# Miniprotein binders against tRNA-specific 2-thiouridylase MnmA (mnmA), part 14

Target 1, 344 residues: tRNA-specific 2-thiouridylase MnmA (mnmA), of Desulfotalea psychrophila (q6aiz6)
Amino acid sequence: MIKNITGIAMSGGVDSTATAILQKQKGPVLGFFMKLNQPDYETQRDRVSQIAQKLDIKLEIIDLTEEFQEYVLKYFSASYFKGLTPNPCIICNKEIKFGLFQQAILRQGVERIATGHYAQIHKTAAGYQLHKGVDPHKDQSYFLSRLSQEQLAHSIFPLGGMHKGAIYDLVEAHGFHDFRGTESQDVCFLEQDNVVDFLEQTAEFSASSGNIVMNDGKILGKHKGLHRYTVGQRRGLGISYPVPLYVINLDVKNNNVIVGENEQLFHKTMAISDIHWISQPEREDLLHASVHIRSTHKGAQASVILKENNRASVIFDEPQRAITPGQFATIYKDTQVLGSGVIL
Below, E stands for the ipSAE of ESMFold2; O stands for the ipSAE of OpenDDE; V2 stands for 0.75 times the mean of E and O plus 0.25 times the DockQ between their complexes.

## First folded at step 8 (miniprotein)

Design t2 (from s8 with E33L E37M; at its last look DockQ between E and O 0.03; V2 from the best seeds 0.00; counts 0 for: pae E 13.1 > 1.5, pTM E .687 < .8, SAP 87.366 > 70, placed apart)
Fold by ESMFold2, look of step 8:
Parts: sequence; C-alpha cells; structure tokens
Structure t2 (fold): chain B 344 residues (1-344), chain A 87 residues (1-87)
Amino acid sequence: as target 1 above (344 residues)
Amino acid sequence: DRETIQELLDELEELIRELDELARELDELGSPLLANMVRYLADLLRWLVDYMRRLANQGDYDRVNRFKQFIRYLLRLIKELKDRIRE
C-alpha cells in the first residue's frame, strides 16, 4: 500500500538530496528521477541512483523525453519568430516539472511530491499562497510564479525555511561530502545556450543572418540569427566600437539586432500579457506592488494597471534597465507571489 | 517554391481549426491545462501564418524558403501532439 507516501523529486544535487533526507525522517518516501533530453543524463542518473541507494530510497525513472522535445521546439520556435527572449525555467516548472512529471508521480498513488526549491507554500482558508524562500540569495519563487493551485496543493518545499549553509551541513552529516564547493545539479538545463544548440541539432534549424545596427540604421556588423541575442547583452556581439554597446531591441521585421549605449536600456513603463494569478488581487483595476522583470532583478515598486484581455501596464517608480520582451514580470506583495505575466 | 509554401500554410490553417475544436473539447472534459496549451499552440500557428504571408506579400521569398524545412517539421510535430492528446 502506497498511502501517505511522499514522492521525492531527485536530481542528484545537494538540494534534492537534502529534501530526500528531510522527508524520509517524516515518513515513507519514493524517489523519482525525470529523464529528459539533458546532455548529462547518464552521469545524473548514476549519481541519483547512488544517492538513493545510500539513503535506502526506491528510485523510479519517469521518461518524458518525447514530451520535452515537443514542448521545447514549440516554445523556443515561437520565441524566435516573435523576437522574444524566452524564459525556459518558468515554463519548464509550470509544464514539465510540476506538470507532466508531477502528474506521472501522482498516478502511482503518491499524494504529494517534495522538491528542493527554495520557496514556501502557505495553506490558508482561501487557498495556497506561494512565498519567497527565507534565504534571499537562493530564493526561487520567481521561477514558480506560474504554478496553479492544484500544482501547489500537491507540492512540498522542505528547503523554503532554510539557508543554503544548513543544507550542506545536513547532507554532510548523512555521509555526503562531495557537494560543498560544487554547483548544484538542481538547475534547469533549459538555459538559453543549451536550448539554442538543441534546436539547431534537432530541427536542422537555419536562422537567417542579418545586420547589427544602431538606431539610425548604421550597420556595425552581422548577426548569426535573432534567437542568439538578448536585450541588455554586451558580450558575443562580435563588433568593435569606441564605447560599450548593448542589444537594445530585436527587430524581427527587418531581421536586425539593434544596439545602443547603456542609457538606451532604461524604461519606466512596460506592457505584460497572459497574466497568471496564484493569488487574485483584491482590486481588478490597479495595484501597487514590487515587480521583478527577471530572476536576478531586485524588484522595483510599480503601479500595475490591469486591462482587458489578461493584460496590464506596469509603470515603475524608477526606470528599469533591460526590460526584455518574452521574459516574465513577477508581481510580489511583500514575500508573497501574486502572479506573473509575459513582458511584451 | 511559392506553390509549396502556400500548400504548407493552407495545411497549417486547417490544423489551427482542428486545434481550436480540440481546445473546446478539452474545456468540456475539464482539462484546462491541456486546453490552454492547445490554444497557445493555435495562437502560435496563427502568428506564423500571418508572418509568412506578410513575407510572401513583400516578395521576400528568400526568407520564406529558408524556413520551409522548419515549417514542415513544425507541422509534423504538432500533428503528432494533437493525435496524442485525442488518444
């Protein structure tokens, strides 16, 4: 009987290992490892198997390779054609990790799944709230801003109330001494470089070259395809110029990468679409909130003016650097994630 | 070839209509996650069709031709996905 067994998402890193240790102390557990098209799958599988064996945890592999390939091709192809810079980690969490993977685990009779995310789930009378992890340097709530109430209801984040240092101490106390000083393998492998390489290998994708231009149309060089560039980027442009230049915009219509000086990256307003609310705001017209335009952004106070068709205008108190279409704007009230939308 | 591109775009438009119907069926079955994914996919295909028609109207068949292989791959992938969802 599998009743009240907690599923553990195991990935071979320190965070998932600590999660497994903590949850096994609370009751019976079953480990799950997700097979995608990750480039280091064999190494990760061997590592996860070794960890599961040391912890006496039965491990199952969920193969989502085909589903992942189809979703990646759809998402990143659309981003390229629209000149958008995708955010793979938010989409992977929503659709793959907490979508297909979670669903496959639940079908085996497991009622809740623990993962090593640094975020907090608070159950209230009105539903589930998502909050920042207590370690401000490791908080991952930004990447979880698209999760549904049902996805949160089946999730456990044991690390959300802990700091990273305590995690290393915990795993070392249980015989795992190789994690300290190494990068965690709990990160999403959909980072842009990996995805671009994957798309070009899988689909024989042939992106059109074009010009790298200034706002006035002056040509400074050639680019290798719009999908290789991100607003705010300075490195990898392959041009020489007396002052530092940054990607200001991706012009799909003319197939141009538009560059300019750092000052041209600052904007006070942006539009967002496809808004998802974890916690619905009280007013349906306006709210004042801290808005994060990327995971590393410190957040900025803004007026969020809600519009029809699941859109909003965001007006920051101070101009923000490198607002990037295709990324997600995540809306916070104090530590609580209210929701997120796609930057236009 | 211009004729081949029009055939692909016509096939994409038919697929869009089938995806719209599938999304409505998924809503009626209480599968809102899949329904939203199907609608998102249909919207992507609408954008792609509009973009490729704009390039063709502008006479930029060099760019249109460069994407023909990608469009065929995308069409096959989406048809497979649609059939799996219906199963």
Scores: ipSAE 0.000, ipTM 0.155, lowest interface PAE 13.1, mean pLDDT 79
Fold by OpenDDE base, look of step 8:
Structure t2 (fold): chain B 344 residues (1-344), chain A 87 residues (1-87)
Amino acid sequence: as target 1 above (344 residues)
Amino acid sequence: DRETIQELLDELEELIRELDELARELDELGSPLLANMVRYLADLLRWLVDYMRRLANQGDYDRVNRFKQFIRYLLRLIKELKDRIRE
């Protein structure tokens, strides 16, 4: 293990460039670019190479094309067929960026990898804690909620204590002026705008035409496949009703889109499964915490009742709108990410 | 095994075409997110086809076979999905 070398995950974005700058100021660095068979791989590689050259950073390319494709295909296929909208960013971070890519970098003798994520890692006697980035608009801790202690131990988030504006100022001070107006693609293999929309549109993919129904079973029309609808959706229903109707649930079993009024979108309770804890809660039975039900959700106070088999019941203090099965719920204590689960 | 691989590749190529059509339909129906997801899946499958073809040409059937079971599963699932969408 080459002591004191930090690996830099370089993608050609502003966040990774800023990360490279900040880490180079602290000590010796080695740059790493991940090859995933991007459509514009050569263009991206050349861009990263130029940035690395300008920063006098040695760049190594890690080819994970096969591993990435296998993983993504498995994940997407499983999600699509279960009618669950995948949460690709969380999974990509867990399995690829901080998984295979991190492992490949560590095998090169690097001690830790620095990435441009807006989150904070705090080392404590009890282990590593993941915290929100200080910029509430750029906080990416939600997407890192599945990381292990080992992954956190080998990670550095230099941007976690910075606001996005300061990042632009930093890179500009170092002669990079072309980043303004560009969003960093560093977090997900999907375009960022698509990811938000994607996360909001998590619905079970049933491609068969079926009925749009009210809770009482009244048929209002036909849907064009369950996958086209998400909880909370109003547009594209093709139904006429005296009051605005929203998709309130997807009934995969019966291939029905269930619609209702806005009030029916609010629920006080949900169940979560496949809970991963970054930090084990002190209490094993009941936790009062802030729970985020999607990446854009501001969090809501809730009682989390822990159950067997990494399951929990979540009871919100106040009803939450459009709780969507398949989305990740992240559990926070103040700024600390305790863990996450899949909404049922 | 070469013949079996070719049959699988042909089936995948057909599936890709179907996904492309599905993506277009989804765009027309005002579901751009789903369309993009389907397009992404199609692109991944295209890559897989090319990769498997390269492996087969190199005589690396062991690697191809590792994907075979998974691909068959995907094919079945996508076919089911397609049938449901056209319904």
Scores: ipSAE 0.006, ipTM 0.245, lowest interface PAE 10.8, mean pLDDT 82
ESMFold2 (binder alone), look of step 8: mean pLDDT 76; pTM 0.690

Design t3 (from s8 with E37Y; at its last look DockQ between E and O 0.01; V2 from the best seeds 0.00; counts 0 for: pae E 3.2 > 1.5, pTM E .798 < .8, SAP 75.236 > 70, placed apart)
Fold by ESMFold2, look of step 8:
Structure t3 (fold): chain B 344 residues (1-344), chain A 87 residues (1-87)
Amino acid sequence: as target 1 above (344 residues)
Amino acid sequence: DRETIQELLDELEELIRELDELARELDELGSPELANYVRYLADLLRWLVDYMRRLANQGDYDRVNRFKQFIRYLLRLIKELKDRIRE
């Protein structure tokens, strides 16, 4: 075992570069770049190599191309055969970034791995806690909500206590002047909102024409495939109606787009399953928490009633718009991520 | 940019046609379950083509450009899967 070597997940963007700078100040480091069959691999690799050389960091490549392809194909297959698939970025973090990648780095004798995530890890007597990053516009804690205690124990998030502006200042002070005003390569293509939305709705695909109906079954028109619609959508319905209508549900069994008024999108309750706790709640039957029903949700206060078989009922203080089965609900207490479950 | 986006859309449409043909071949060979899965993959690509065109028509090229890397990855992935199935 080689003590005090910290692995750095380097991706060529400003966040990973700042992470490398900060960790090199604290001790010996070894850089790691993940190959995933990304289309820009050669340019990204060249950029990461230049950064590593400028910082005097030895760089190793971990090739996970086949494993990542199989995970993406597994996601498509699960969507097709099972019909209900959770957020792919949460899965990628759990299985790839902090799973296979972290495992491969640890096998090379590295003690812990630093990444450029905007989240905080707090070690307590009871274990490791995951907390929101301090920059509310960059916080990534939602996407890390299924990490295990072991994964957190081997992780360092140096940027969690910083704001994005300070990150640009840091890298510029170290000779990197080309990040401000350009797109960062730190964001995985699976973590982009429209990619996440696409992958989460793959279980609802149908190319077949069908009906656009109200809850009572009244037919208002035809649609050209369920895949063209998302729950909560208003635009693109192609229907004349006296008041605005929204997609309330996509009924795959009957190939119907169910529409209704905005008020019909609001629900006060939901059920979740397959709950993973980062921090086990003290009380086993009930807790009060802020629950986020998707990555862009502001969070809402709720009573979480724990049930048998790793399930819970969530009762929000105020109705929530567009609760969507198959997405992750993430449970927070103040800044702390307690865990997450799949919306039923 | 616009020319690169059109090139990507053309590649997607060609792959869609190849998947549709493969699905018909699989039906003829008596493998309807695999044929249906291949059609599902073609439908995913049809969605991507339609989505990209809607964004381009709205002039939202920044969102189209952000999506391009995923689409190129998916194109490569599905083409490799298509080749495995023909084996």
Scores: ipSAE 0.321, ipTM 0.732, lowest interface PAE 3.2, mean pLDDT 83
Fold by OpenDDE base, look of step 8:
Structure t3 (fold): chain B 344 residues (1-344), chain A 87 residues (1-87)
Amino acid sequence: as target 1 above (344 residues)
Amino acid sequence: DRETIQELLDELEELIRELDELARELDELGSPELANYVRYLADLLRWLVDYMRRLANQGDYDRVNRFKQFIRYLLRLIKELKDRIRE
């Protein structure tokens, strides 16, 4: 192990650039760029190369195109056939970014990888804790909720204690003036719109048209495949109704999109499965915590009843809107990420 | 404490039966979403009853007592639900 070298995950964005700057001030660094067969790969590569050159950082490209395709395809196939709305970003972080990519970097003799994520890692006697970034608008801890202790041990988040405004100031002070207005969400290259396109391009997904229905069975129209719809969706339904209708549920068995009014989207309860703990709670059976049901959710107070086989029942203090099967529920104690599960 | 716990469990079992019946009625009335929610609550209560019974049998009354506050909350939730259904 080359002691004292930090690997930098460079994406060409403002956050990774700031990370590179901050880590270079602390010691020797090596830059790494991940190739995933992005449609604009050449443009991104050139941008990252220019940034690395300007910062006098040696850049290495790690090609994970095949591995990425395999993992994402497997995950999507499994999720869509069950009528689950996938969260590829969490899986990508777990399996690719902090998985294969991190491993490849560590094999180069680097001890840790630094990324531009807005989250904090606290080392304690009991292990590594993951905490929210201090910027509530930029916190990315939700996307990191599936990381292992080993992954956290080899990670650095230099931006976790900073606000986004300070990041722009930092990079500008170092001669990078072109980042304002180009918020590349460095978090996930798979935006939801890209997911549908990706699935349709990937051969075997025969999306069958079906009915859009009310709870009473009234048919309002036709859908273009269940994979195009998510709970809480209003746009793209192509139906006319006197009041706004939303997707309430996906009925895979009958190939129906169930729609209803906004009030029908609110629920106090959900079930979660496949719970992964970053930090195991002190109480193993009942936990009162803040639960986030999506990346944009501010969190809601809930009682979490831990069951057998990494399952739990969650009861919110207040009704939550558009609880979506297949999304991840992340459990927090204050700023600490305890863990996450898949919403059923 | 044991007797009090048993009384609580018996009350919860009765409530579960009421919820099962309510779910059936809601199905018949054409409210499947509400019926499913009621069933979920019933299933949760069943799990809690079973878990609390196991804890009591192990003499772990401290853990059983931790669920009392949660049970009170569930009971309130169920009451509110019943009131909404009657409206």
Scores: ipSAE 0.185, ipTM 0.674, lowest interface PAE 1.8, mean pLDDT 87
ESMFold2 (binder alone), look of step 8: mean pLDDT 76; pTM 0.698

## First folded at step 9 (miniprotein)

Design P7 (from P1 with L37F V48I L52A I55L N60D; at its last look DockQ between E and O 0.88; V2 from the best seeds 0.00; counts 0 for: pae E 1.9 > 1.5, pTM O .779 < .8)
Fold by OpenDDE base, look of step 9:
Structure P7 (fold): chain B 344 residues (1-344), chain A 87 residues (1-87)
Amino acid sequence: as target 1 above (344 residues)
Amino acid sequence: SPEIANEVRYLADLLRWLVDYMRRLANQGDYDRVNRFLQFIRYLLRLIQELADRLRELGDPELADKIQELADELREALDKIEQLAES
């Protein structure tokens, strides 16, 4: 083991560049870029290479194109075809970025990988805790809610204690002036705007037209496949009604899109399965926690009843809008990520 | 509303599960956990009552009555468990 070398996950974005700068100030570093068959791979590679050169960091490219297809893209497509809305970023972080990519880096003799994620790791006597980043607008802890203790042990998040403004100031002080106004894509390698096109190009695409219906069974129109719709969707329905209608459910069995009014999107209850604990609460089968039902959700207070087989019932204090099957529910105690499950 | 009905059914199923779980805890002598769940079940029963009342307001008194009957049955079961925990 080469003691004291930190691997840097470099993407060419401002956050990874800031991470590289901060870690280089602390000790020796090696840079790593992940190839995932990005449409603009050559452009990204060249950008990362230029940044690495300017920082005097040796850069290595790790190709995980096939693994990304197997672990992330198949999950993504298969979920939509089951009427579920996946979160590929959570899976990518678990299986690829902090999985195979981290393992490949560690095999080179580095002790830990640093990434530009806005989250914090606290080492305790009981193990590693994952916490929210201090910037509430940039917090990415939700996307890391499936990491193991081992993955956390080998990770560093230098930006978790910083605000986005301070990161721009840092990179500019080191001669990088072209990052302002650019969004970092470091969290997700899939563009949401192309979901339908991507799905329809898959070999597994077999979606059929069906009915758009109200809860009373009234047919309002036709849909072009369930994969085009998600709970809470209003646009693209192609129906006329006196009040705004939203997708409230997907009936896979009958191949129906069920629509309703906005009030019908609010629920106090949900079930979750396949719970992964980062920090398992000691002997608590009933906990009161903040539960986030999607990446953009601010969290809502809820009672969580732990059941058998990594399942739980969640009862929110206040009704939550557009609880979506297939999304991840992340359970927090204050700033600490306790764990996450799949919404049923 | 079908959605409210589904939510109430879910809560009812959860309550049944909890009653069974509490009975198991009581049989194990874990009365501290039983007491914690008793408070929580009282909260859930209030939620069910609120949903039943809402169903009546929405013009489905038959479903509301069925839910109320179920809640009453569950309350009786809880009273028995509480008596066991106090003894």
Scores: ipSAE 0.602, ipTM 0.862, lowest interface PAE 0.9, mean pLDDT 90
Fold by ESMFold2, look of step 9:
Structure P7 (fold): chain B 344 residues (1-344), chain A 87 residues (1-87)
Amino acid sequence: as target 1 above (344 residues)
Amino acid sequence: SPEIANEVRYLADLLRWLVDYMRRLANQGDYDRVNRFLQFIRYLLRLIQELADRLRELGDPELADKIQELADELREALDKIEQLAES
């Protein structure tokens, strides 16, 4: 009977290594490495294999390259067709890491899967809650805000109650002295630089040149495809103007990048759709919460008005910079993730 | 400014929706929830008034006038709903 074996998501970085160490102390484990379109796959695979061997953990590779490529083509292309700026890491967590990858691991008879995420899962009588990791500088709960109750039920986040410094101390105490000052292999490669170039290499779509314009129609230059630009961007515009200009909107209809001054990026109002609740309050139609509009956002107090068709209006207490259609707004109550929606 | 005008139109649509929602709550007898929304909706009415004033200053008095007229209509509807909730 293999019912008490814990699966370990191993990626070759310090966080997954610490996770493997901690879980092996608690019982038998089986390691799993996910093959995608990683640029450094061979190097990462060899590193994960060496770590698994040192820890005496059997390692299995689950190849999801075709599924990931089809997902990236479909999701990115559809998003850019609609003038949206996609968030691949949130969707990859939902559909790939905790979706296809988790399912493949569970089919081997493994009861639950541990990953090196800095977030906390709390089981209550009403279900599973997702909470921020204790280390506020490493918290990854924003990226996990689309997970289902079933996905959370099969997940373990051993690092959620720990600080990053303690993680380095832990792995060093177990003979791993190579992690400090090196690039982490625990981060999804879509969270690394150059994802746009990856999309162009992977997806078969034609990017059309167009104009960079101001709201009054003044043409300032040419762009190299709407997918290369995001709201709030200042660099890489290739234009000259007496004051700094920023991307304020992507106009798909006219194939224009619209630019303006920094003040034009601030808004108090936001609409969201396709809301997913991890912890849905019963009969709430107006709630006051902290809302994060992207992973690097510090969070801002807002009134959230729940409407029909899985939509909400969000009114911030203070104007927020660069609210970006296609990104996700994650709704927090204190440390708890309530849910997230797609910014319109 | 198209950004200010767009936010004003969004707030106007939201306010219209909220007043209709409160009317439905009042018809259901849920006056406790009506009373909880009143302060928030009055805040939004002040916010749209401020934006309408700004639109006049920026040279779009026609849109500002339309928004002011809507705000007045919604304020009147809100006052009627408040009287029902006080009954």
Scores: ipSAE 0.532, ipTM 0.853, lowest interface PAE 1.9, mean pLDDT 86
ESMFold2 (binder alone), look of step 9: mean pLDDT 77; pTM 0.639

Design s10 (from s5 with R7E Q13E Q25E L67F Q69E; at its last look DockQ between E and O 0.81; V2 from the best seeds 0.00; counts 0 for: pae E 1.6 > 1.5, SAP 71.887 > 70)
Fold by ESMFold2, look of step 9:
Structure s10 (fold): chain B 344 residues (1-344), chain A 87 residues (1-87)
Amino acid sequence: as target 1 above (344 residues)
Amino acid sequence: DRETIQELLDELEELIRELDELARELDELGSPELANEVRYLADLLRWLVDYMRRLANQGDYDRVNRFLEFIRYLLRLIKELKDRIRE
């Protein structure tokens, strides 16, 4: 071999296509597409194959259907059983895309794997750092906050320093004219509705109906399972009340969806567990940082008190709306992702 | 400043007891979400007292001092919360 081969995670969208173009310019590449339980697999496979052929990239399909199904069932069922709202995209990145998929690619002797994520990896003397992508409207660093040092070491994010408009221009300059103006085809198929549908098809997942109630116990309706509801949700409640109501809590003990007015969604305090550090704060028990409680959250300044057993107490400077147990709180210092924990 | 830290810890222990009782009272009055917020702060104070007492016993006053500004902030939050509960 004249040069080491770089793996390309190809998914059929504009971002993975741009990634393949950029990496092919730097040396020999191999394309990899993962087969999961995605409902449109054949359509996506055809698209990825056509893109790979047009770019003269050899494509391999890695079938992870069984492993994905086992992992999805365990994680999502356990989360919903506890009244938690899991985050599919964070788990897919940690355990599937940069886990099983990356490992399968590395076993073929490929040195590193490029993906179309809008995030930046910086290698320093202290290790690898994850930073926000430069396009603030496309930044995906939140979803990568569980990655290990080893996973980052094998990863390349060529799009992290680019804006989305430049990506469209790049692919169009290379003969791909159909991406502009379409929905992103790189979106994770593990959207909440798909996961709910998947879980309900299995006999092992069983959810009990229950009541939709106010804090005082007044029954306003019935629900078909706590897993169908998220803190902050307004739509899909199927109840009648003079003012808008929102899900404010999921009560597993009584199997109740608790609703209330918008003002009841605001809290300054939050606890997190199972903290993973990409960049460990050195000898610090108290951190002042920007904390994001979901991917669309702008971030809020908070005091983070680091406790034993990978737990922390978080106090925001200002109340935050719809802090959701089971989601991830990602801790940022400026553009750097320090780590993330599970909201309790 | 061992004496000043011990005085603060003694005051915090008294406040923790007050907050525990307040949380129980709020449960009885049907305000479970407010009771949970009070319990959160009481639990955090309890952790801080234990942690700072261990650090002071080890002579690690640099870490104790790091938390002094945060404790002042936390006491302001507790005061605001108690004022709202009175209303």
Scores: ipSAE 0.577, ipTM 0.859, lowest interface PAE 1.6, mean pLDDT 86
Fold by OpenDDE base, look of step 9:
Structure s10 (fold): chain B 344 residues (1-344), chain A 87 residues (1-87)
Amino acid sequence: as target 1 above (344 residues)
Amino acid sequence: DRETIQELLDELEELIRELDELARELDELGSPELANEVRYLADLLRWLVDYMRRLANQGDYDRVNRFLEFIRYLLRLIKELKDRIRE
């Protein structure tokens, strides 16, 4: 094991570039770019190559196209067809980025991988803790809520203690002036707003039209397949009503989209399953914690009752809007990510 | 302690029956969302009663006591919900 080399996950973005710069200052580095069947792969590859060259970093390309399809894309499509809203980024981080990609890098004799994620790893006597990034607007700890202790042990997040403004200043000081105004894409494998088109091109696509209904059973119109709708959605319903209506639920059994008013989106309770603990709380059957119900959610205080088989009931102190089945609920103690589960 | 716990569990079982009835009434009144919320709370209480009973039978009164504060909170929430439904 060459104990002193850090692998850098390079994507061509400002965050990965800053990570490369910071880590290179600390010691020898090797760059890695992941091929995942990106629509603009060649353009991204060329960009990463240019950045690596400018930084005098040796770059290796790791192709995980087939693995990405198997672990992420199938999950993504299958979830929508079940009336669930997936989070492919959480799965991708667990299975691909910090899974197969990290393993491939470690097999080359690299000790750890550095990524541009805004999160912090704290090593303690009890193990590795995952914490929020210090920048509340850039915190990505939610997306890392399924990582194992082993994955954390082999990871470095140099940006976790920094604000985004300082990142731009850093890369500009090193001659990179073209990153301002470029945002990271939320879904790395899909162009913005192309979810429906992607789903309809899958071999498993068999969605049928059904009814859009109110809670009282009144039919307001027809939908073009459940995969086109998510809880809290207002646009694309094609219905006329005196007040704004939102998707409040998807009834897969009856193939109905249930719509209602905004007030009907607020709930104090949810159930979660398939809980993964990063830091297993002391054998407490009851936790008071901050729970995030989606990546953009600020977190809400809740009681978490731990049940059998990695399930829990969650009761929020205040009602939460658009709790969405299939999304991940992440459980926090202050800045620490305790774990996450799938919302039922 | 055992007798006191059993009395509490009996009271909670009565409350669960009341909530089940309330949920049915709300369904009949065309308020399925409120009915679902009430039903969820009833199901949670049912789970808690069963869990606490198992703990008590195991002699783990420390764990039972940890749930008492939460039960008090839950009872308050149920009362608030009932008050909102009656308005």
Scores: ipSAE 0.534, ipTM 0.831, lowest interface PAE 1.1, mean pLDDT 90
ESMFold2 (binder alone), look of step 9: mean pLDDT 75; pTM 0.675

